# VHH binders against q9y6x5: the designs that were tried, part 66

Target 1, 379 residues: q9y6x5
Amino acid sequence: LPPKLLLVSFDGFRADYLKNYEFPHLQNFIKEGVLVEHVKNVFITKTFPNHYSIVTGLYEESHGIVANSMYDAVTKKHFSDSNDKDPFWWNEAVPIWVTNQLQENRSSAAAMWPGTDVPIHDTISSYFMNYNSSVSFEERLNNITMWLNNSNPPVTFATLYWEEPDASGHKYGPEDKENMSRVLKKIDDLIGDLVQRLKMLGLWENLNVIITSDHGMTQCSQDRLINLDSCIDHSYYTLIDLSPVAAILPKINRTEVYNKLKNCSPHMNVYLKEDIPNRFYYQHNDRIQPIILVADEGWTIVLNESSQKLGDHGYDNSLPSMHPFLAAHGPAFHKGYKHSTINIVDIYPMMCHILGLKPHPNNGTFGHTKCLLVDQWCI

## First folded at step 3 (VHH)

Design g33 (framework vhh_surovatamig_d1)
Fold by ESMFold2-Fast, scan of step 3:
Structure g33 (fold): chain B 379 residues (1-379), chain A 125 residues (1-125)
Amino acid sequence: as target 1 above (379 residues)
Amino acid sequence: EVQLVESGGGLVQPGGSLRLSCAASGFTFSRYAMSWVRQAPGKGLEWVATIKQSGSETDYVDSVKGRFTISRDNAKKSLYLQMNSLRAEDTAVYYCAAKYYRDTGWYEPTSFDYRGQGTLVTVSS
């Protein structure tokens, strides 16, 4: 029987939540598996970009999903709901489910992971659910486990995506201990349900399970707003993305727009595309706009309005508040091992190794994840 | 061309009720989370309520919870807000707004993908 992997994402699960709240079900999972305490995600620290980086092993400039809202300067296409299923946006990389299906004659299954309801390089996940936020975790889990047990060719790679704790992190902010405690307990209970379901169906002992996330969350405030309208008139630019990383397409001379923005706020960095720090790996793609604004942690960019958002992400990927964790259990993984940090792009080559797939060229380093795996020598 | 057209606003006494409607066109309505946002005189935009794609999950700002009910009809491409027990502080222009729901972000009223022209609700004795 070929090795099987289930990749689970709880959107916006900040790594230090593990230290500040109790997770009895997750701790039981970790006790017999592995924990990576911090995963350094890619910039920008947003949902679509980081979920695609997990399954491609590429920086955003390389896989082409550079934000949740995008404009392509070469083709003049806008990424919106009408274009979200256009393969154009996703075709700059090959995600692992495509590789899984094209090598070894295997099937893939997906419950809501970004990109899985799109044909990418003429290949769509063998079993998938069209994105619908109203579908319960239990229904997603029921479909995934049914497909893992009842498929020919066999499902060897499956994904499961859940929108919490991101939604509540935005609403309440990560410093709201009362509300976040309630939300995180519900997530821990869902992890308990997941493990119980896999055990009841006879999947648990032979299935590799990874639980991770795309980013963290930081506290925002109405006292920490950057009003772009105080600095520049709307007639000078088209806004492609707003906060906390604003993507600016100039309607006039780029240098003139830059000069109007560069001294706008002490809590925002303004970059011409070629001046974006190399450490971000956020420069070499036509979907990255000529001017990028990066707000300081906890600051929100607005257009002459208030923000009701008490938590946000998208900030500098060096910030620990932006980091998720990774926990894993299964025959490929050691038991009771803790590791400090990996890069989010390292997850892809590790998953390819577990599944016996040849990875596409990627930015991950397999050596960074060797200590997690039973069939590898740790250095 | 995307259009969101609100209706149903008007003058009502405190404790009264109004039902707002929004007619959507030019996009695939059933794929968007739909929200009501409001702007009181001299104030910024405030998110009020959201309903997810299928209509089974809703969220409200605390000040309207139990008084307002958001609903949608995907076949008619329409969004509704039933407002009960209206208060003077509910006086505002109410906007229908659409957000593709993959990332949350609907608590940021200026981040919506589409927004209508608004309908005025005045709660006054």
Scores: ipSAE 0.386, ipTM 0.723, lowest interface PAE 4.1, mean pLDDT 91
Fold by OpenDDE, second read of step 4:
Structure g33 (fold): chain B 379 residues (1-379), chain A 125 residues (1-125)
Amino acid sequence: as target 1 above (379 residues)
Amino acid sequence: EVQLVESGGGLVQPGGSLRLSCAASGFTFSRYAMSWVRQAPGKGLEWVATIKQSGSETDYVDSVKGRFTISRDNAKKSLYLQMNSLRAEDTAVYYCAAKYYRDTGWYEPTSFDYRGQGTLVTVSS
């Protein structure tokens, strides 16, 4: 019987939520499995890029999903949340669900994980749901578990995506204890539902399950705004992405645009593309615009508009507030083991190992996850 | 062609009421979170209210809470703003705006996917 793996993402689940709030269901899941307390995600710390890094093991510059909003100057194409189904954007990498089907003639399933409703390398998940935010967690879970249990060829890899606590984090800010407690309790209850469903179907003992997230959340404020209109006229550039990492496409000389922006705020770093710090691994892709603005933690880049957002993400990936967690349970994982930190790109080679897949070239290090696995020596 | 057409604006006395409407066309209305934003004379664009796709969840800027109500009819592809107890400071051009909601949160995103031409609301004695 081939190994099976379910990858679950709760969007915007900051790692330290585990320390500051109660999660009886998730803690029970962890107690019977493993926990990585902090996962260093990729820059920029946004939803589409990081989810694709999880399933490819690649930095954003390598897999080509470099933001939630992108522009390709050659083809004049745009990418956004509402326009993400063009394979053009995804084909610079091979996600694990495609590998799973092509290498082993197995089936993959997906419930609204980014990129799963798009044919990538002319391959689409055998089972998938088109993205629809109105579809309940329960319905997504029911479909995934049905496919895991009844498919032929068997589904050996499945993904499940949920939009919280990200949306609420944006609305309330991560420091709102009252509202976030309510939201996070709901998330824990969903985890309880997941575990219960798997047990009822007889999947729990044999299914490997990873619960993780793509990024955290930092507190924002009306007192921490960077207004670009105060520094440069909008006619001089096209805005491809805004906050907290702005992607600037100059309409005039790049140097002139840069000079107008470089001193716009002491709370914002301005980079020419070639000067982007190497540690970000965010340079070697044509989809990265000529000028990048990076706001400091908790600062919001705005135009001449009023922003009410109280939480945001996308900041420097070294910031703890941007880091998610990873928990896992199943026959491949130890029981009652906690690990301090891994890189988000390390998840891919681990998943490939569990599934018996040959990984594509990636930026992950399998050695970083060995201590989580029962069949490996812990170094 | 995508269109958002606002209506219902006008002159009203303080304490009065108005109901704004927005007619949407050219896109899948039910997939978008809808918002009202406003721009007062000499001020920047201000977020006022948002309603999610299903219509069951709403949010408001603090200054209008208890006075304004946002609602939608997906079948009619229409957005509404009931404005009660109007104040002088509510004077503005009101715009209907649409955003495909996934990772943007509740409040005004960095940019809307679509926005109307606006309707003027003047509150004056």
Scores: ipSAE 0.023, ipTM 0.502, lowest interface PAE 3.9, mean pLDDT 93

Design g34 (framework vhh_surovatamig_d1)
Fold by OpenDDE, second read of step 4:
Structure g34 (fold): chain B 379 residues (1-379), chain A 125 residues (1-125)
Amino acid sequence: as target 1 above (379 residues)
Amino acid sequence: EVQLVESGGGLVQPGGSLRLSCAASGFTFDDYAMSWVRQAPGKGLEWVATIKQSGSETDYVDSVKGRFTISRDNAKKSLYLQMNSLRAEDTAVYYCAAKYYRDTGWYEPTSFDYRGQGTLVTVSS
């Protein structure tokens, strides 16, 4: 039987939550599997870009999902959470669920993972749920496990997405121990439900399961605001994305716009597109706007309006507060092994290896995950 | 064309009540979390309340908890805000706002996908 892999994402699960809160179900999962304590994600550290990096192994400039909000100046198209169904945005890369179906006579399944309800390269997941935030975890889990268990051709790759603890992180801030404890307990309970269901269906021993996240969360404050209106008139530019990385489309001369913004705040770096630091791998795509603003950790870019968000993400991907974790269990993985760090793009070649797929060109390094796998030599 | 049209604003005495309504059109109302935001004179936009797509979950800014109730009718594509025990500090233009919630947070007034023109609520003796 072909290997099977379930990829699960809990949005906005900061890595250090594992150290600061109790997760009896997740810890048990880890005890019987592997843990990567920190995953360095891609810049910008937002949901759509990082989820697509996980399943493509590519930096954002390469796979073309460069933000949650995008604008293409040539086609005049917009991308957002409510407008993500155009294959135009996704077709610059091939996600693993498409590879899985095209390279082998296999099926893929998806429960609301970004991009899975869109035909990419004229291929859509054999089984999928349209995104609906009102659908319970249980229903998503039930569909995924049903497809894993009863499909022909067999489902060998599946994705499962859940919106917490991200939403709560935004609301309460990651430093609110009382509220976040409650939220994270719910997440752990969901993990318990996942494991229990897999055991009940007889999938647990043979299914490889990865539990990870796309980014962390940093604390914000009303005292740490950057008001763009104090620096530049809104008539001089179009705002494509706001905080903590603003994407600026000038309506006047780019240099003039840049000069108005470059000294706007000591807590914000202003880059012309060609001057974006190389370490971000965030330059070589037409969807990146001519000017980007990057706020320091914990600072919020605003217009002449108040912000009530107490947590946010999207900051420099070198910041520990932006990093998620990765845990895994199954026949492909060791038991009781912990690893310090990997890059988020390293997950793709690992998943391809597990599934016996030939990976597309990617930015991941398979060597970084060898110690997690039973069939590999650990250097 | 997307439209959010607020109504129900007016002059009311302290301790009084008002019910705001918002009529939505031009988008799939059921897919959006709906919110009320307000702008007091000389102040920025402030988030007031949110109700999720299903209508089963609501959230409020602390200053209005116990006094305001947000509700929605998906069949009528309408959003409501019942405001009781009104105070002078509640004086503001109230806006209906819509967000296709995924990874944006509900508390950033500039992050909404759609917003109405607003209705004025004045609380004065």
Scores: ipSAE 0.030, ipTM 0.525, lowest interface PAE 3.6, mean pLDDT 93
Fold by ESMFold2-Fast, scan of step 3:
Structure g34 (fold): chain B 379 residues (1-379), chain A 125 residues (1-125)
Amino acid sequence: as target 1 above (379 residues)
Amino acid sequence: EVQLVESGGGLVQPGGSLRLSCAASGFTFDDYAMSWVRQAPGKGLEWVATIKQSGSETDYVDSVKGRFTISRDNAKKSLYLQMNSLRAEDTAVYYCAAKYYRDTGWYEPTSFDYRGQGTLVTVSS
């Protein structure tokens, strides 16, 4: 029978939370599975870009979801929370559930993973839930397990997304040990519920389960603000995205806007699009704006306002604070194996291998994940 | 086309109570998280409270916790803020605001999809 995979994301789960807090249920999962201590995500280190990189194996400039707020210079379209269901934004890549469904005798199921409620290349996940942040983890888990057990053709790829600890990370900041301890304990309890449900339904021994995240979190402060209004008047540009990576669309000459911004703050780097560092792989897409501002870790870009965020992400992907982890359990994975680091784009070709799918061209390297898998040699 | 119309503001003495209402039209109210945001005289916009689409989850700025209660009626397409034990520091124009939540990020003044014209609350003896 075909291999099955459940991919679970806890949004904003910073890798070093695993070392600084107790996770009895997650540690039991890891004991009989594998742990990758750090996953180096893609720039910019935001929710939509990194979730789409996990399921496509592509850098943001290649898959086209380059931020949570976007503008496409060629078509003049705006991406926001209110128009994210336009397939235009998602069609620059083929996510794994689409490929899974285009092969014989396979279905996909999704509980809220970004993109799964959108027809991409005329294909929507076979079973899905429209995004609604008010739907409980328990309801998402109930639907996913029902679809894994009761579908024809069988569900071979399933996804489950949960918004915490990202929401609480923004509210309290990652240095608030009292509040973060409470939030992370609740997440560990949800992992316990997940494992118990899979065991009760007879799925646990034959299902591959990956638990991962899209990014980490860093501490912010009202003492670390960059006021963009102190450097440039609103009449000179259109703001596409603000913090911590500002996307600037000039209304006047690009060089004039750049000159007004380049010395605005010692805690921000200002790049013309062609000067963005190659290591970011964040240049070759019409949705990347002519000028990009990148705040230093823990600094927030504002428009003559204070920020109420005590934690944020989106910063340089080389920062350990931006890195999530990956844990996995199932017949494809070794037991009790620890690995130091992989790239987030490496997850896609690994998942394709587990499911027996032919991957689309991607930026991942299968060799980086070989040591996690029982059917591969570590070379 | 989209309208958010606030009401219920006025002058109240310290320790008093007010109930703000917001009537929504021109969008699918049930798909949006709803918030109250305020602007004190000469100050910037401050997020006060949020209620998620179903009404089951609420969040508040620390200075109003235990004093303010946000609620919604999806059938009536209405948002409410019950304000108790009012302080001089609560004096502000209060705006009803709507956001289609795909990202769970904390409030930023530029992140709301729609905002009303506001209702003035003055707390003074």
Scores: ipSAE 0.387, ipTM 0.726, lowest interface PAE 4.2, mean pLDDT 90

Design g35 (framework vhh_surovatamig_d1)
Fold by ESMFold2-Fast, scan of step 3:
Structure g35 (fold): chain B 379 residues (1-379), chain A 125 residues (1-125)
Amino acid sequence: as target 1 above (379 residues)
Amino acid sequence: EVQLVESGGGLVQPGGSLRLSCAASGFTFSDYAMSWVRQAPGKGLEWVATISQSGSETDYVDSVKGRFTISRDNAKKSLYLQMNSLRAEDTAVYYCAAKYYRDTGWYEPTSFDYRGQGTLVTVSS
């Protein structure tokens, strides 16, 4: 029987939450599996970019989902979380579910993972749900487990996405221990439900399960605002994305716009596209705008207004507050093994190995995940 | 082609009540969290209330808790705000706003995907 993998994402699950709160169900999952304490995500540390990096093994400049809001100057198309279904945006890479269906003649199933309700290279997940945030975790889980047991060709790769704790992280901020404790307990209960469902259906012992996230969360404040309107008039530029990474399309000379912005705030770096630090791997794509502004951790870029959010992400990917974790259980994984750090792009080649797929060229390093796997020699 | 049309604003005396309505068209209403945001004369934009896509979750700014009730009818593609015990401080232009929820909190005033033209509420004798 071919190996099977379920990839689960809890959006915005900061790695340090594991040390500050109790997770009895997740702890039981890890006891008989593996834990990677920190996953270094890609820049920008946003939902759409990092979810696509997990399933392609590519930096954002290579897979083309470079932000949650994008603009293409040639076609005049706009991308956003409310306008994400045009294949144009997703076709610069081949996600693992497409490879799974085309390479091995197997089925893929998806409950709400970003991109799975879009035909990419004329291929859509064999079973999928159109994105709708009002659909419960239980309904998503019911569909995924039904498809894992009752499909021909067999579902060998399945994905499950949940919007929390990101929503509550934005609302309360990660430092609100009372509210975050309640939210994280509910997530741990959902993990308990997931494991119980898989056991009841006879899937648990033969299914590889990865639980991960796309990014973390940092505390924001009304005392940490950068007002762009104090430095530049709206007539000089078109705003493609605002905070904490602003994407600026100049309406006048690029150098003049840059000069108006470069000293705007001591808590914001202003880059011409060619000057963006190489360590970000955020330069070589036409969807990256001519001027990029990067706010310091916890600072919010605004247009002559206040911000009501108490938590945010999108910041420098070297920041531990931006890092998620990865936990996994199943026949491919060791039991009771803890690893310190991997890169988020390393997940893709590891998943390809587990499924017996030939990975597309990618930025991940298989050697970084070898110690997690029972069929590999760990130094 | 996306349109949010507010109605129900007007002049009301302190302690009175008003019900605001918002009619949505040009998008899949049930996929969006809906909010009311307001702008008082000479002040910035302030988030007032949010309702989840299904209507199961609601949230309010502290100054209106217990006085205002947000509700929605997905079949009618309509959003409502029942405002009771109105105060002079509630005088503002009220905007209906929509957010496709994936990655941003509902009460960030500038993070909405769509916003209507507004309806004026004046609380005065």
Scores: ipSAE 0.036, ipTM 0.550, lowest interface PAE 7.3, mean pLDDT 91

Design g36 (framework vhh_surovatamig_d1)
Fold by ESMFold2-Fast, scan of step 3:
Structure g36 (fold): chain B 379 residues (1-379), chain A 125 residues (1-125)
Amino acid sequence: as target 1 above (379 residues)
Amino acid sequence: EVQLVESGGGLVQPGGSLRLSCAASGFTFSDYAMSWVRQAPGKGLEWVATIRQSGSETDYVDSVKGRFTISRDNAKKSLYLQMNSLRAEDTAVYYCAAKYYRDTGWYEPTSFDYRGQGTLVTVSS
């Protein structure tokens, strides 16, 4: 029987939530599995970039999903609704479900993980749901478990994506303990439902399950706004992405635009593309714009307007507030083991190992995840 | 050409009600989350309410909860905002906005893919 893996993402699940709130179902999962307390994600700390990094093991500059809003300078394409299912945006990397289907002649299943409703290198997930935020967690789970049990060739890799606690994190901010407590209790109940469903179907003991997230969340405020309109007129540039990382495409000389922006705010760093810090691994792609603005944690870039967001992400990936966690259970994983930190790009080669797949060249290091696995020595 | 056309604005007394409508054309309405955003005189844009693609999930800014109801009719390609118990601070130009919804951070007004021309709501005696 080939090994099976279910990869679950709860969008925007900040690692520190685990220490500040009670998660009885998640704690039972961890007790008989493993916990990585912090996952250092890739820059920028946004949903599409980090979800694609999890399944490719690549930095954003290498896999090409460099933001949630993008412009490609070579082809002149914009990443928008008309381009959301355009394979062009996703074809710079090979995600694990494609590798799974092509190397081992196995099936993959997906409930709304970013990219799974798009043909990538002419290969789409064998079973998938088109993205629709209105579809319940229960319906997504019902489809995934049906596909895991009733597929031929067998589904060996499955993904499940859920939008919370990101939605509530933006709306309430992570410091709203009353509202976040309610939201996170609902998430924990969904984890309980997931485990119960897998047990009822006889899948639990033989299935590897990873629960993780793409990023964290930090508190924002109307007192922490950077008004870009106070520094530069709209006629000088095209805005590709706004906050907290602004992507600026100059309409005039790049140096002139840079000079207008460089002293705009003490709470924002302004970079020419070539000067972006090497530690971000955010430079070598045509979709990264000539000027990038990076707001300090908790600061929001605006265009002469207020922001409704009380929480946000996208900030520097060295910030603990931007880090998610990873928990896992199954025959591949130790029981009751706690690990401090891995890089988000390390998840891909670990998953390839569990599934017996040859990983495509990637930025992850298998050695970083060895201590989680029963078939590995971690001296 | 993408068009979002708002209607239903006007002058109303405090405590009164208005129903705003938005007619959409030039895109696949049912694939988009729809929002109402407003701009009060001399102030910036403020997000008011969002409704998901199927209409099953709605969200509101705290100041309008229990007073405003967002709804949609995908067959008619129309968005609505029922505004009850109106206050002077609700005076604003109200815009219909559309977003291909994948990230919840996209409640920010400047993140919307399409926005209409606006309809003025004035709440005064």
Scores: ipSAE 0.033, ipTM 0.539, lowest interface PAE 7.0, mean pLDDT 90

Design g37 (framework vhh_surovatamig_d1)
Fold by ESMFold2-Fast, scan of step 3:
Structure g37 (fold): chain B 379 residues (1-379), chain A 125 residues (1-125)
Amino acid sequence: as target 1 above (379 residues)
Amino acid sequence: EVQLVESGGGLVQPGGSLRLSCAASGFTFSDYAMSWVRQAPGKGLEWVATIKYSGSETDYVDSVKGRFTISRDNAKKSLYLQMNSLRAEDTAVYYCAAKYYRDTGWYEPTSFDYRGQGTLVTVSS
């Protein structure tokens, strides 16, 4: 009987939400499982990069999904966080579902996780749903549980992605307690539905379940805008990504563009690519542009216009507001164990261990997660 | 103040062409997926075409595929719809629509946060 793992992501679930709101269903999940209070994600703290880091164990410069909007200077290709299905963008790494299918001759299943509807190294998830945000959580869960019970070869790795609370975090901002409490209660109810469905189908006792997220959320304001058009004329550069990390491709001398930007606002840092802080691990990839602008927490970079965003992410990964959590339950995990912090890249080698897969070279450290696992000695 | 201002509508013969434009202001245009939706006389709203915030990936309703082309210019904060081989069935008020989309994952062709006042397209001999 091979071990099975379901990986669930609630996009934009800031770790501190667990302390500020009540989650009865999630707390019931945790009391018989494990909780990691903070997961330190990779920079930039965006959806596509961090979801791919979870399943590859690599920094963004290594797996190649370096932003939700990218430009490759060598091939002249553009990428957005839409339904971009060109394998070119995803082929710099091998995600866990590909390894699962190739090493163990097992099946993988996916409900909307970024990359799972793309053939990566000529391998697509055995079962998958094409991305469509209109598809309900219930339909995603129904398909995943159906595939977990009714597949040959057996599905041993399954993923489930949900867009909330990220969409509402952007719309209302994380400080809107009335709207966020309603959104987060609905998410907790979905977690209850998930557990109930797995119990009813006889999957609960033998399935490893990880509930996590890619990033957090911070409050933005019309009082915290950086107008890039007041700093530099758009004729001097091509804008690849805007906010809160702007990716600038100069049309003139790079030093001239840098000099126009470097003193533009006290609320953003301007880096030449080679001067990007080493701690970001955000330098060694052709998709990282020659000049990167990094806004201070809660500041939005705009092009001579207002921003309707009341919440955002993408900021410095050292910020606690950018951190998600990780909760897990199942035969591989201790019961009632709480851990303070892991790195998001550590999730991949832990999942490989649970599934009995040999991990590809990665930036995670298995030792950081061994205290979560029953078959490991924690010291 | 969010504004979407459509222009370019008018009377055109069957088989003719029109180009619609939409000028956007009051929001970060590059963070929004942009759509054209239409309402024929006595009918409900019908989604026609969407383009992602980056300008890559476009989707169309089946009846207009190969005839209509959606495009955008983020520097000019403008959305366009090139309509070729127009048919009587294309007669409608055409609305520019915006959906906040960034970091919510992937594409949503049928919902929007803002909509303009519309521009009338009449295809008649």
Scores: ipSAE 0.000, ipTM 0.298, lowest interface PAE 13.4, mean pLDDT 89

